VH-VL binders against C2 domain-containing protein 3 (C2CD3). Designs and how they scored, part 9

Target 1, 169 residues: C2 domain-containing protein 3 (C2CD3), of Homo sapiens (Human) (q4ac94r1171to1339)
Amino acid sequence: SSGLLDVGLRYRRSPRTAEGVLAARTVSISVQIIRACGLQAAAKALAEREPALQFSATVGVNASVTTHLSFLPQGEQRRTHPVACSFCPEFSHHVEFTCNLVTQHCSGEACFLAELLEFAEVIFAVYHENTKSASDIISIESCKEYLLGVVKVPTKELLIKRSGITGWY

## First folded at step 2 (VH-VL)

Design d09 (framework fv_libivirumab)
Fold by ESMFold2-Fast, scan of step 2:
Structure d09 (fold): chain C 169 residues (1-169), chain A 123 residues (1-123), chain B 112 residues (1-112)
Amino acid sequence: as target 1 above (169 residues)
Amino acid sequence: QVQLVESGGGVVRPGRSLRLSCAASGFTFSRYGINWVRQAPGKGLEWVAIISYDGSYKYYRDSVKGRFTISRDDSKNTLYLQMNSLRTEDTAVYYCARGTYYKSWGLYAFDIWGLGTTVTVSS
Amino acid sequence: DIVMTQSPLSLSVTPGEPASISCRSSQSLLYSNGYNYLDWYLQKPGHSPQLLIYLGSNRASGVPDRFSGSGSGTEYTLKISRVEAEDVGVYYCMQATQFPWTFGQGTKLEIK
């Protein structure tokens, strides 16, 4: 839900110097997921749909957050480590996306990154993971992840806000 | 530049064995689960087997359970399908296909496919 | 097993005209995480299959915008807004909701 996720977004035009090679036509989009809070309502709603999760609704949820840039392929999606048994998990998670200045729109047409950012979003999906889900066995039945909420943050202001975008969403 | 190349197909009699290989290049092989998908002559696609990125999980269609074994050697960037007790019904082009797995979505698609290798089981 | 049924099984289209292919599943492909695990693949004559659409409506990398996927639950549609010669081939839907993964029987698209 809105107001449940404390995040930061920053746009930086810089080379990938950690690789020791300058990537001349790229920029970095920095995403920070600090914490989620107030997951009680989402957990209660989830437990009403999934009786097997009722115990976790009293103790907390095993929350993880995925980050997806709406103009990048889904294979570029990132995820936090799960935080067990909490309605206010602290992730302190930071990731960077390296993007070309001139890139392909999701429809396949080439355009400037600044043009994409005018209409794009950073999409955060907050999940509850059961205790035996994705790590042990890789299958749909074993990857029981339950959506708690989706937070969408527009990227329109990234280029005009030198300090980036921060706050609860 | 991302590529999967199958080999090891051939013509064999019923009851014999073949081992198929799938060589991967252009991506970090050890981070992906890989699938075998087959296609009988003039027929549609049929999923055969999967192996997880770390090799800890394997699943097979019922008709090949106990006869086929999927395995991987990450040091060689190679996937294998050991096919024992072959039947005429196993005649097909065999493709390896990269399974995209994301923890939030689970297994969701085959984004890269090999060129295929032909297996013919006849008397 | 989930049974996937495609219609039509064959389709002839004049270049520049639209095409539509339907896929029906024997049970819902909507998973508990809110996603519909349906993909579309194209196999051009003499070629390997290639991914067109994943998770119901997402276009794969390099796929032209004239391709679109829609649907939810048990009914899905692949649409081509303006068919081109290179679109000739067999189209397959596939479900990844539960093992074993299953394909539709295929729809052959021809020009003229």
Scores: ipSAE 0.000, ipTM 0.462, lowest interface PAE 18.5, mean pLDDT 79

Design d10 (framework fv_levilimab)
Fold by ESMFold2-Fast, scan of step 2:
Structure d10 (fold): chain C 169 residues (1-169), chain A 121 residues (1-121), chain B 111 residues (1-111)
Amino acid sequence: as target 1 above (169 residues)
Amino acid sequence: QVQLVQSGGGLVQPGGSLRLSCAASGFTFSRYYMSWVRQAPGKGLEWVSGIYSGGYTHYGDSVKGRFTISRDNAKNTVYLQLNSLRAEDTAMYYCARQGYSRLWGYYFDYWGQGTLVTVSS
Amino acid sequence: DIQLTQSPSSVSVSVGERVTIDCKSSQSVLYSSNTYLNWYQQKPGQAPQLLIYYASTRESGVPDRFSGSGSGTDFTLTISSLQAEDAAVYYCQQYYSYPLTFGQGTKLEIK
C-alpha cells in the first residue's frame, strides 16, 4: 500500500464540428474518488500539531476530499461529503469538470487544453472536518478543517492513455 | 504597446518581507499566464513562480511556503509576496508574460524591467 | 526536474564569424510534434529577450542570422554572421514540465 487515495481520471472530448470551431467548446474531465485508506498515520501527525484533537480506533476521522484541476480557478474545486468516524473512508464520489477546449474565434485553441494537460495535475486534499460545540460561546461558529494529506496526479497520461488513469496515489 | 512595469523592491533584513508588483498594459491580461524569474548578481536565470490565467499557482522548491504569487485581473497586475527572506534571495526579480495557448505559445515573450531585492543585515 | 546544460560556458569570436551554442536536456522536451525549448538573449543591464521558441521558430523582430535547431534532448542556437550588438548571455529554457528551468547561460564576447 503505497497510496493514500484510490482514484480514477478520464478525459472525454466532444466531436469537432463547424459549430465547435465557431463557438466555445467543452470537454469533460471525470474524477472518481473511490476511497482513502491508512489515515491513522496522518491523524497521528495532525494530533501532534493540534493537541486539542483526539483520534482513536473507535472514533476515526471525519474525512472529506477536495479536487482541484491545477489550471482552473480555486472556485471550481469540488468537495466530497465527509465520511464520519473512519480511517479508511469509502467516498464513491464522481465529479466532472467542464473545460473550454477552444475559444469562439480560434480553431488553433483546440490544442490549448491538450497543452495545459501536459503540465497540469489533479490535486486532492484530504481533510478532517471538526465542528466545535455550541456550548463554547467563543467557538460556536467554528467549523474547522485540518489537512491530513495532499495527493497530486499528473494529467499528462490522459492524453496518451484512452482508458484513463486509475490507482492508488 | 505591450508593457510590464515593475515596482516594490528594496533593501530588507533577513526574515523580512517585500511585495513586488508588475503592472501590465497593451494586452488582455486576464487571458495570459504570468511568471516571476529571478537572477542573483552575476548568476543565471531561475524561475521562481507562475500563475495561470485561472489563478492556479506553481512555485520553485526554493521559495515554496515563503513566496506567494497572486494576480488582480481588474487592475492588470501580478504580485509576488516575499516572506521570510534569506540572503540567498538577493536577486533582480523579473515578471514575464507567458502564453496560454498554442497561438500565443509557451515562452516568455515580454519581460518587465526588473526589480532589485537585496537581503542584507 | 529537467536539467539543461549549455556549452560552451563562454566564447569569444570576431564580428562576421559563425557561432553555435549547445543545450542538452536531461530528458526529452518533445510532445505531439511540439518541442518545448526556448532561447533568450540578455544584454548587460537589461531584461532577457525571447529569440527562438519551439526549438526553431524565430520570434518576430529577431534577425534571420539567428536560428535554432535540434530535437528531443540536443539543441543548438546558431548565429550565422556575428554582429557587435550580439554580445550577450544566451539561455535555453524548457517549458515541458514544472518547475520551468533554464540552462546556466553562455556568455558571448566580441574579440
Scores: ipSAE 0.000, ipTM 0.479, lowest interface PAE 12.9, mean pLDDT 79

Design e01 (framework fv_romlusevimab)
Fold by ESMFold2-Fast, scan of step 2:
Structure e01 (fold): chain C 169 residues (1-169), chain A 128 residues (1-128), chain B 108 residues (1-108)
Amino acid sequence: as target 1 above (169 residues)
Amino acid sequence: QVQLVQSGSELKKPGASVKVSCKASGYTFTSYAMNWVRQAPGQGLEWMGWINTNTGNPTYAQGFTGRFVFSLDTSVSTASLQISSLKAEDTAVYYCAREYSSGWYPDLEYYYYGMDVWGQGTTVTVSS
Amino acid sequence: SYVLTQPPSVSVAPGKTARITCGGNNIGSKSVHWYQQKPGQAPVLVIYYDSDRPSGIPERFSGSNSGNTATLTISGVEAGDEADYYCQVWDSSSDHVVFGGGTKLTVL
């Protein structure tokens, strides 16, 4: 267990702001999920809790990851596509959350994004989920999923590190 | 239109001083940092440092602290580089380049977006 | 001191894809910017923050940055793309901007 997820968090200018390219008053919090590794232990623990599931060394799990910023609504949550049959899935997933530098709607008062980030975290939830054939349309609400693990990364270091946060968590 | 216009080429003797100017137009001067970058003949780009156009505070790269001075004249949106006691190894093209930066806390830290507008360069030749 | 390594030259035929690499220890944790410089001209920013393009830069230019290698990719290369290309990061430990040594792209 040297950590479950290889992730990166960075400050970036949003490419979709209404302002000019380099004059934006909004910030994108860039989240990159590169890979997960060592899911054998999590899969074993899951199989012990759910006897109907079995994972072999040759099959692996069907992993997907959700990303949630603790200060944003759950509806702003993002999810990777599932990677089939692997204990070390490569996601190469990149997503951006566009945030205003000054927010007017945190606890009824105006507050700076920096104040939110000092006490916030990025929450990654890793799931095993069943995948259907490529011809099926999968509804998120009807998908069967099982939690493998949760990784929480504090955002406080984004206030002091211009290079962002990168590593295994 | 946004642009940086630099002063003309200089030919100097060793021991002389030179002042390279960089005049900004088409944007709010104090909203962007100004970088200085040097390129010796046939060589790559070498960062010399930057100056905060809002506070006037310069930051120099290692090796550029003694004879090199960054300054501003905000009233005419101009940044300047002065090199004293010129040496042959100072022969290079000197560029000014702006960079947008914003911080999470207004005064705590700045995050850099790359140098998006460059001056045309000023050639300084030092020869006896 | 932090060092960025670029190949000194890359050759590519017109219409093909050129890839210029920038190697650095844990460079994937840094934001990489890319500059194009034609002979006798000032550098032009072509990619910033790993993968974003400034206004006026064609979609043929793209960037990536992961692990120990950042890459500038130019698809459908044109004769006008022939230039020196430099990668650049800001190194927090030294509070220093670092440039790669530059790569000369030749379109043959």
Scores: ipSAE 0.000, ipTM 0.471, lowest interface PAE 15.6, mean pLDDT 78

Design e02 (framework fv_libivirumab)
Fold by ESMFold2-Fast, scan of step 2:
Structure e02 (fold): chain C 169 residues (1-169), chain A 128 residues (1-128), chain B 112 residues (1-112)
Amino acid sequence: as target 1 above (169 residues)
Amino acid sequence: QVQLVESGGGVVRPGRSLRLSCAASGFTFSSYGINWVRQAPGKGLEWVAIISYDGSNKYYRDSVKGRFTISRDDSKNTLYLQMNSLRTEDTAVYYCARDSPYYDFLSGYTEYYGMDVWGLGTTVTVSS
Amino acid sequence: DIVMTQSPLSLSVTPGEPASISCRSSQSLLHSNGYNYLDWYLQKPGHSPQLLIYLGSNRASGVPDRFSGSGSGTEYTLKISRVEAEDVGVYYCMQALQTPLTFGQGTKLEIK
């Protein structure tokens, strides 16, 4: 079926105070990655592109997921721990991104977070990690990553839904 | 075509009541806080009340506290202002005006700055 | 309550000339988050108010770039670089730092 990742997104910030319109100048965007499933097709496609890799139905992949908010720098990207030997890994991963309510646009003008969320997305990249220990030969890099797939979730609904966004993507 | 349309104004004697309505169209009404702002004949603008996007927070000008009640019915895309114990100084054109969509779903609070959409106003006259 | 005071109360300008309106608040409108909670509105004759500037210096959608807002703390200025006939009306500043929201008394801009 369609949908590789079971995810949840929430938008929250500090309550108002008597001294001001808002207590906080920032909000938290909470991201949950519960599990991935259906990685067999992606693994087969990867093996066709990388003939040195072989995947069996009993072994699975060593999956990890990166989370990137499209309006934040790549340095703010987060990654799950890898889950070994599974085509349906369970991550139970939760992270929060702190975002300014108002930021400066490239033109120098202020840009509100609500305006960014209207056109932004959360980008999930699913990787297979192939890690080897030193034996007869030592790799310069101990781990090589292979992209299995990309899932994009629009943030527009965070402006509307109080409970946030949840489901398979 | 984003619009707010007020109705319910009229002429009443002091001590009477009126209920104003503000009908919204062309946007997701439930995502926005809405203000009531009034203007007495020949005078400036005076803020009256605000209701948050989810209806959980309401704020009023001191002179109307206990007399006016702001409410909303999102199923009808309509905002209300129930005005009780009206005084001559309540005579004004009443506008509804849309506020910012920023919100915190844990606490239900929103940030209030900039009123970017206004109705045409409805006139309330309180006289003997 | 925060008191907002505008000056001048009225201004007569020849088309193409600049105009400047001042707004003073009884308390600082600069929040600890670094933003100035001041808006500017224009009410044209026979019309509803319309938003010009929010958070001190940001132009609202559709507002020409000849309008600019500046200032911080307790002193704010709205400038029109080249006044046009359609700019006639009453200009209001408003503080949005705390409830009750409060407006200045208004500045009437006329042509001639």
Scores: ipSAE 0.000, ipTM 0.467, lowest interface PAE 14.6, mean pLDDT 79

Design e03 (framework fv_sutimlimab)
Fold by ESMFold2-Fast, scan of step 2:
Structure e03 (fold): chain C 169 residues (1-169), chain A 127 residues (1-127), chain B 109 residues (1-109)
Amino acid sequence: as target 1 above (169 residues)
Amino acid sequence: EVQLVESGGGLVKPGGSLRLSCAASGFTFSSYAMSWVRQAPGKGLEWVATISGSGGSTYYLDSVKGRFTISRDNSKNTLYLQMNSLRAEDTALYYCAKEGTYYDLGSGWTPEYFDYWGQGTLVTVSS
Amino acid sequence: QIVLTQSPATLSLSPGERATMSCTASQSVSSSYLHWYQQKPGKAPKLWIYGASSLQSGVPSRFSGSGSGTDYTLTISSLQPEDFATYYCQQYGSSPPYTFGQGTKLEIK
């Protein structure tokens, strides 16, 4: 309710069946990133720490958001399209993560996804993407991203709330 | 190019005092929390103390609380650890470590890991 | 206090083999606050994996991390000579605020 990212999280159990084979059990974790607002403070803090940045905090930021489930490999993270020149970007972004209902401990013992979710988090990292158009023909550089801030949402509530988790974080 | 260089280690008797220094370069020193982490000979790593970027907040391992004081001089890019009432158990290689951090939108910069380390300075407490 | 216990204490393997080592917490820890360091003899530790599964910049893709709750694992798919080192896990956010495991020494057979 009082945060800077408007997000939604839902837990959906879905069986998957191969033709002529026993059904496999998976779960879908649905993530929505609706919008961010109030990025002025984060932008000001970034400008103070990165003197090389020529982009002024008064102009707005080119924001993008990555979604990472803490128990999944980094390669499974997702990213929104950047929204230019705004301190209140609207993403309207939706992704689903498909996870096995039963996973394996490092000890070799199987454990349920519910046990992982009890202590896991959805990590939203908000970046400012500095554009290549700021570079001269003489100095050809890749777009560089700068971390504006992070929002971590515990997943344990997904196990006890049928409607999921929705709100500002 | 981030560099952290520790100094001030040496041999002291139990009950003695020693002051460690860490010279930092290659980053905006005042913007990052700094820590001291020690390693006894042949043993693992043990966190000792942390100080916020501004110097306004300090945190200590319980066994050193009241004996050790972490401080910093942002104008000199230097971190300090004042160690008083030293015990044999304080014998270790003392590392200066920079905290890697992220900006939590609700609370500001949050330390949680150590992204750069110095070479360490040896402190031996023995009679 | 949360205690991190690493196993095995020593792992003796040859180049090309797969290495797997674990870190077990005495109480549940958020995977976001579980990190791994690599330390070679006579050298300072280096941050290797943060948030249980995210590789630090410059860490080869043969390394991976996984786990949640009390059980965490670091895996090296095919050992190279430069990988032989001691690996430490670390947690953040409990009392004391930072805790390290005792380390797993990966040595040449």
Scores: ipSAE 0.000, ipTM 0.488, lowest interface PAE 11.8, mean pLDDT 77

Design e04 (framework fv_ficlatuzumab)
Fold by ESMFold2-Fast, scan of step 2:
Structure e04 (fold): chain C 169 residues (1-169), chain A 127 residues (1-127), chain B 107 residues (1-107)
Amino acid sequence: as target 1 above (169 residues)
Amino acid sequence: QVQLVQPGAEVKKPGTSVKLSCKASGYTFTSYYMHWVRQAPGQGLEWIGEINPSGGSTNYNQKFQGRATLTVDKSTSTAYMELSSLRSEDTAVYYCARGLSEYYYDSTGWLEPFDYWGQGTLLTVSS
Amino acid sequence: DIVMTQSPDSLAMSLGERVTLNCKASQSVSSYVSWYQQKPGQSPKLLIYGASTRESGVPDRFSGSGSATDFTLTISSVQAEDVADYHCQQYYSTPLTFGQGTKLEIK
């Protein structure tokens, strides 16, 4: 297949109602990570630079994915639960980011979310989590994550596409 | 199937007002903005304004501010455009059109293209 | 208001020819430009949005390009059913504005 991650992105503005919703000043950006596939090549490349790691076709990787909106602080990033022993993990992961429509401190002037999204990206980082049994002597080294790949999805389509962005990236 | 149904024609005298309808079906009426656009014979398209059917909030082209009024009736999924103080230069086909984006975001209003259009109502303003 | 200017006003093409329609904005509109096809007696139909994204169901012979102030709509091999007026639109700022249209005819 083409692409590493099967993802979906959608934005929602809160309806303007008399109810106590955050209607006027915020939107939600929803992110779905459905699955990854074709992690064999990434695992092979990782094993070549990290000789202590070995992957076979029958074992797979322990994959997790982080989601980062390029215009938000890194502390706002989200992470899937890891899926063990698979080169085609299914995450069925859904998260939402609440974003302000206007930021007052962008270069001393108002900065609209629409302007940010025109040049921004959703950054997905795919990791392998290396885990060992608790009885291992080098326990601090047994819980490391290793980068398998990075997928960047431009957000400008969220300004214009009612169904959002979906597909393999 | 998404449909926007408008009357075919309307004739009015100068100085009067007209209220044009646009009946929506085939989608959740309150989830999309409704826009109004006119086209004078042989000329380009001109945006009049937009309405959020859920809350009734509106945004108008300043050229029509004070003359155009956009409203909706959620119970019948119908949008309306009322235009007052009619002049001969208001003779045009008036379209309703659905905004492309469900729950569009923008701090300055709803800035979007339009995916579904009504067939248009020909308004003729003559004495 | 942002003024959208289309060129040419009209053109006549032979079947199978490549045609390019131009649209200029009076100020930068980034990529917030759409193209509509309007056949005689019909409502406009969305072809392209975001300067280059084809709407579902639109034939792949239609493509859009451009950014900032200069935009183009290209039909790679014009067909008889492409006879229509073509309108560009900016949705970067209010009021939303359209070009005057380009009329495409077949010789």
Scores: ipSAE 0.000, ipTM 0.491, lowest interface PAE 12.2, mean pLDDT 80

Design e05 (framework fv_levilimab)
Fold by ESMFold2-Fast, scan of step 2:
Parts: structure tokens; sequence; C-alpha cells
Structure e05 (fold): chain C 169 residues (1-169), chain A 126 residues (1-126), chain B 111 residues (1-111)
């Protein structure tokens, strides 16, 4: 019911590139991740079955957020830097996805970016990162992430709302 | 000459169905978003629906789930299927062309409706 | 939803005079440098015709006597040197936010 992430999505048009002639047209989809809240509840719920989260559920999580546009390849995913030991981390993260205005469907017909955005979403995944453990003179490096939550924001309002999309999700 | 010619209107009873057609000529139909706007007798204009060249659709809340917009780019025609008609759907229905602002990237309702059909009267009465 | 209110609801003027029609928006339709506000003319028994887009840009083929002005929430359509063929209902429309909405219309009668 309550939102996990305070985010913003906006359109930014990129200038056309030219080499004596007009080249491909692109636009930027601007994504801001301002802050997260409610991470202690998520951490405590996971800690009931995951002992490695017990300390973090009490003291604070090392949160990072991945951003994925549903119509782009998995390799185009972005990730924030982790914010250490906090249940309400502020990321102040800004990232831009460069997208072609016109692409081609596997059906062979041209597809406008607007048509993709009608049914697309921005997928945010919030993780806790447990980066290292050590025992006396023996160091065991273990990097494991734990999924705290997923937030999906539809992109269709970018088609008509000039000011973009902002709020808790 | 750019032209939109409409057909398919008429009288129908509440709960009935009707299909409107809008045939385009004089421009590259597949490059335009197409829209439907209605006007009840003696009243103002109300946006109803729109469709991108690739087939993606939008609907006003009053008609969502009852009306279906579609297009045939090979025939240069846009259609509006009216189902579960109510007395308040009585109106002159216009099709209109919407220019796409490719510079601003979305292919959405960026500007305005620059060319309109002549209108098709739909009367829903018992 | 953005609501547009036009004033007056009707006006009667003589050929050669100037008339102004106002359109007030319930919220700003200005983003960056553009006002997402259009004006249409609808003559009796005819479909609407686009006159002005982006609040002040005249559509091609529209006579110079038609002009649009305003920004944010207050907009005006001005018709200078009124002609008999200008008798019509005039509508403002916003495309800042969905659903697209129109003003209630202003009926212009020529004496």
Amino acid sequence: as target 1 above (169 residues)
Amino acid sequence: QVQLVQSGGGLVQPGGSLRLSCAASGFTFSSYYMSWVRQAPGKGLEWVSGIYSGGSTHYGDSVKGRFTISRDNAKNTVYLQLNSLRAEDTAMYYCARVPTDYEYGWGSLDYYMDVWGQGTLVTVSS
Amino acid sequence: DIQLTQSPSSVSVSVGERVTIDCKSSQSVLYSSNNYLNWYQQKPGQAPQLLIYYASTRESGVPDRFSGSGSGTDFTLTISSLQAEDAAVYYCQQYYSTPLTFGQGTKLEIK
C-alpha cells in the first residue's frame, strides 16, 4: 500500500547527430531515484528465514537499486551505488537511457518509441548487499545480494504528461 | 488534397452496436495518429479514442471497455466499433488526424487535430 | 482532469469590429516554453477547424485577423476586422494532460 521508492521519470530529447547529414534520432529517458523507505520491515521479513540478515534488520541495510526498462535488453540495466547501514537511504541517483525514436519489431514493421512506452514499465529492484565475511586469519570473500522489494512504474503517462512522473511507488 | 470521409452512423437501440468508418486520402495515412471526437446535440466536444500507426490504442474513461478503435493501413481507413450503446452516447462522431512530433520523440497527442472528417451521427434511442 | 472555462458564452458583434474570447484553465498548461492550448472554429453544420496551436501559432491558411495570446492559465483568442463568415462557435482545447479536454464553447453571432 505504502510506497517503497521515491522516483522521477522524465523525457529528454537528445540532439540529432550529424556528419554532414542528419543521423539517427534518439531521445533520453531520465530516471531519478531519490530515496527509499520501509526497508526495515522488508529486512525483518526476510531475516525470519535468512540468518545473514539478522544484524542488518536491526542496524540498517546496505541498499542499492537496479533500474530496468522493460523493452530494453537486460544488459542495459543500471545500478546505484550502495548506501551503507540505512533503512531510509537517500540515493539522489540520476541515470539516462538513450532510446531510438523508431525501432523495428520482429514482425518487420516500424515501431515508434511511443508505442513501446504505452505498455512498458520501469522496473526497480531494491537489494541489500552483504559484501564480506572474515574469520580470524582466514578471509572468506562472499558477495551475496538479497532482494528487499520490486517496484514497477508504468511509462504510459510520459506520452501525455509533459512534466513527467514523480512520487512514491 | 487531404480528406477524411466518414460513414456507418445511424439509429440503434440501447445495448446495441454500430461500426463507424473513416477513409483517408491525400496523405501518408500510416504516418499519422488517428483520433475520434464526439459532440452530443447542442453540447461541446469530447475526446473519445485514438490509435497509433502500429495499432496501439487509447480510450476516454466514459467509453473504455465498450468501444474499440482499429485501423487498416492498406485501406487507409480507421474504424470505431461501438458496443453496449447508451442514450448518452448519442452524438456526432468525428474522426481527426493528429500530427506526430518525432523531434520530441513520443508519437503521442503532441499538438492538435489539424484535419477532421465531416462527422457521422449516432442516435441511441428506444 | 484539466477544466477549461470560456467567456463569454455568447457574443454578438458587427462586421469590422474586434472581438476577444477568453479561456481559463484550472491548472497551468505551460511546460518549458510551450503552452499546450489550441483554438478551433466550428461553423453551423460543419466539423471543427483548427485555427491556432501552441496558444499563438496560426495554422496554415488561417487569416491574419485571428491571433492567440496568453500563457499558463489565461488565454485569449482575438479576431480583428470581423467578417460575416466568422460566425461560429469557438473552442479552446488543452493537450498538456490526458484526458484531452475542451472548453464549453463561445458562440459568435454577427449583427
Scores: ipSAE 0.007, ipTM 0.506, lowest interface PAE 11.5, mean pLDDT 80

Design e06 (framework fv_romlusevimab)
Fold by ESMFold2-Fast, scan of step 2:
Order: sequence, then C-alpha cells, then structure tokens
Structure e06 (fold): chain C 169 residues (1-169), chain A 126 residues (1-126), chain B 108 residues (1-108)
Amino acid sequence: as target 1 above (169 residues)
Amino acid sequence: QVQLVQSGSELKKPGASVKVSCKASGYTFTDYAMNWVRQAPGQGLEWMGWINTYTGNPTYAQGFTGRFVFSLDTSVSTASLQISSLKAEDTAVYYCARGSEGYFDWTLSEYYFDYWGQGTTVTVSS
Amino acid sequence: SYVLTQPPSVSVAPGKTARITCGGNNIGSKSVHWYQQKPGQAPVLVIYYDSDRPSGIPERFSGSNSGNTATLTISGVEAGDEADYYCQVWDSSSDHVVFGGGTKLTVL
C-alpha cells in the first residue's frame, strides 16, 4: 500500500424539494478514517527525535488521528480513539462536520461554503499516545502525545463529485 | 416499511387512454420526488421524468411531453401517470420509483432510486 | 446527450468474480448507481454513490468509479446473481437521469 492514511470525504445535505427551494441552510461534510498503514518509518523518525521512546516490530504504536477542516476553528477538530500496539491500526472512524451554506471570512464578510471548499483542505494529524501519560494523569508526561505525520486532503473535488473522494494519503 | 404499490395491468386499443397509479406508504409522501421509468419488451430502462411531490410540478424527459401527464393526490399518497392517444410503441412495463431528493446546487444534484413499484404492464394492440 | 455504455452480456463461473463496466465521458466526476433486475421483477438498488451498499445487499457487491469507467464487482458469484444490471447517473447539464443499456450476467 502507498500513503499513510486511508480516508474518505463526502458532502451531504438534506433537501426539502427537488426543484431547489431548500429549508435546510446547513450541510454535512462526512469524514471517514478507515485505517493507517506503514507507521514503522514514522515511528523510527519519532524515536530519533525522542530517544526515550522505543518501538519494535512486535509492539507497534498507540495511534490516534485528529481531523481539522482548514476553514473552521481549531476548537472544532475531532479525534479518533487510540488504537493500541499497531503499525497498521484500523480506526473505522466516521465523523460529520455541520457547516452553514453561508458563513463568514475572518474579515467578517459573508461567503458561500462552496467558495471556502475551493481552497480548503482537511488536515489529518497522526499521533502516538505515550503509554504512561494515557494511564497516569499525575505523571510529568501526562497528556503527552507525539506527532507521527500530517496528511492534507484538498476539498475542491467535493464540488464536482457527489460520491466524494477516497484513497491513501 | 416503505412500499410503492402500482395498479394492475391494462390492455388497450390504439387511440385509447390509460392511467397508471402508484400508492406510497411507510414514509412522508411529500419529502421525496416520484419518478417514472419505462421498459419496453426486451429493452432497457428509460427515464420518463419526475414529479415534485411537495409542489406538484412535473418535469418530463425529452420524448415524453404532450401525451404523458404526471399527477398527484397527496391526500392518499398516490402518484399517477396518464397516457393519452395510445400507440403500439407505448407497450411497456411502467415503474414508479422514489428518487433521492434533488438539490438546487448544480454541482451536487443527484438522483438515484431507492424503492421501486412492482411495475404496471400496459399493452397496446388492435 | 450523455451516454452510458455497458457490455450486453458477461458470463462467469460460480464462485468466481464478475466485473460489469459502465463507460462514460468523465464518469469519474459523476456518482454512479447500480440496479439489479431479475426476470419479471422490478429493479433493485444494489450500489449507490459509486460504492455504497443499501441495507440487505451482500458485501459481495462492490463498486468503483474513476476516469471514464465505473465498475460493479460481484465476488463469489452465486446462481441467484443472474440478472440484468444497469448503471445510472444524473446528468446535471441536462437535468436528466441516464441509464446504461444493461448487462445480462449469466452464471454458468
């Protein structure tokens, strides 16, 4: 397999009439994180940056993934549950972001969601959860997570393909 | 559960009229478009058009304007197809099919048919 | 007007994998839906939005769509899978539903 993360993105909305007068002013952007694979190289690179961390072929990493839409605040990002002891974790994670059809630029100007999607991206950050910080919140390493990799997927294809986009990234 | 039940088969002479009905149950009738699809003997599926169950407005595919009329009776959750001045070429099985609702956003409007009626055979012969 | 091209027939041995293609210009930019029709019966939706399965459709049925070809794949084919299969898209430029000509799957 190629790429770090197997993902899918889809655009969904709930219409009220087939001719185009819509009662709903929101849409769902559906994000699936199916699995990661080949985390050995990322784990090796991480171990070189953090000498106290050890990874072996028989143990793996404790991986979790965050999803962030580039046009939404960081506080609206989502995270998978960690999958323990694997270099090819299966997440089977599905999350939906509810977005307004008309929203605001940071300048305060209104704009259509389609305008944002033309230049936006979905940002996936893959982390290793330190075993000690996951089990002992009073540890000095409490809540410590380590970045394994970042995957960015452009959203502009959602404007032309209703079934969405899928693949390894 | 969702069901679409169509009226029985019809045998008609050329020049006559026929009305095929499709009664929906198991869902809110006005939330989904109703489509009509025809299949001539030994042939493939041919989309005839759809009717907006909320507004009552029909849309006909090319080749199905004039003699074909889509209508609704929302009080009994029924859609109907009327064919006037029947010709031998109208001999076919006529299906009603529930469409995924269309959107006004042109880049994202899609239709597929999740539930189908059992079909109504219309035979036109002298 | 937009046209979908399917082979008229495909034959496959029981237990093998059948692949039914649906050709269309830039069909990968559209969403493809697939229907199964057995003799004397109404069509049944088996795949929608390229690869999604309705409740009740076996995992043996899968779909893909890229470039100029969409494909319906049926693994571990059973005698009960004999039917005509139709692909379908919505053509936004003409506001029309377009069906392929249909493929008769024969399990020999």
Scores: ipSAE 0.000, ipTM 0.478, lowest interface PAE 15.1, mean pLDDT 79

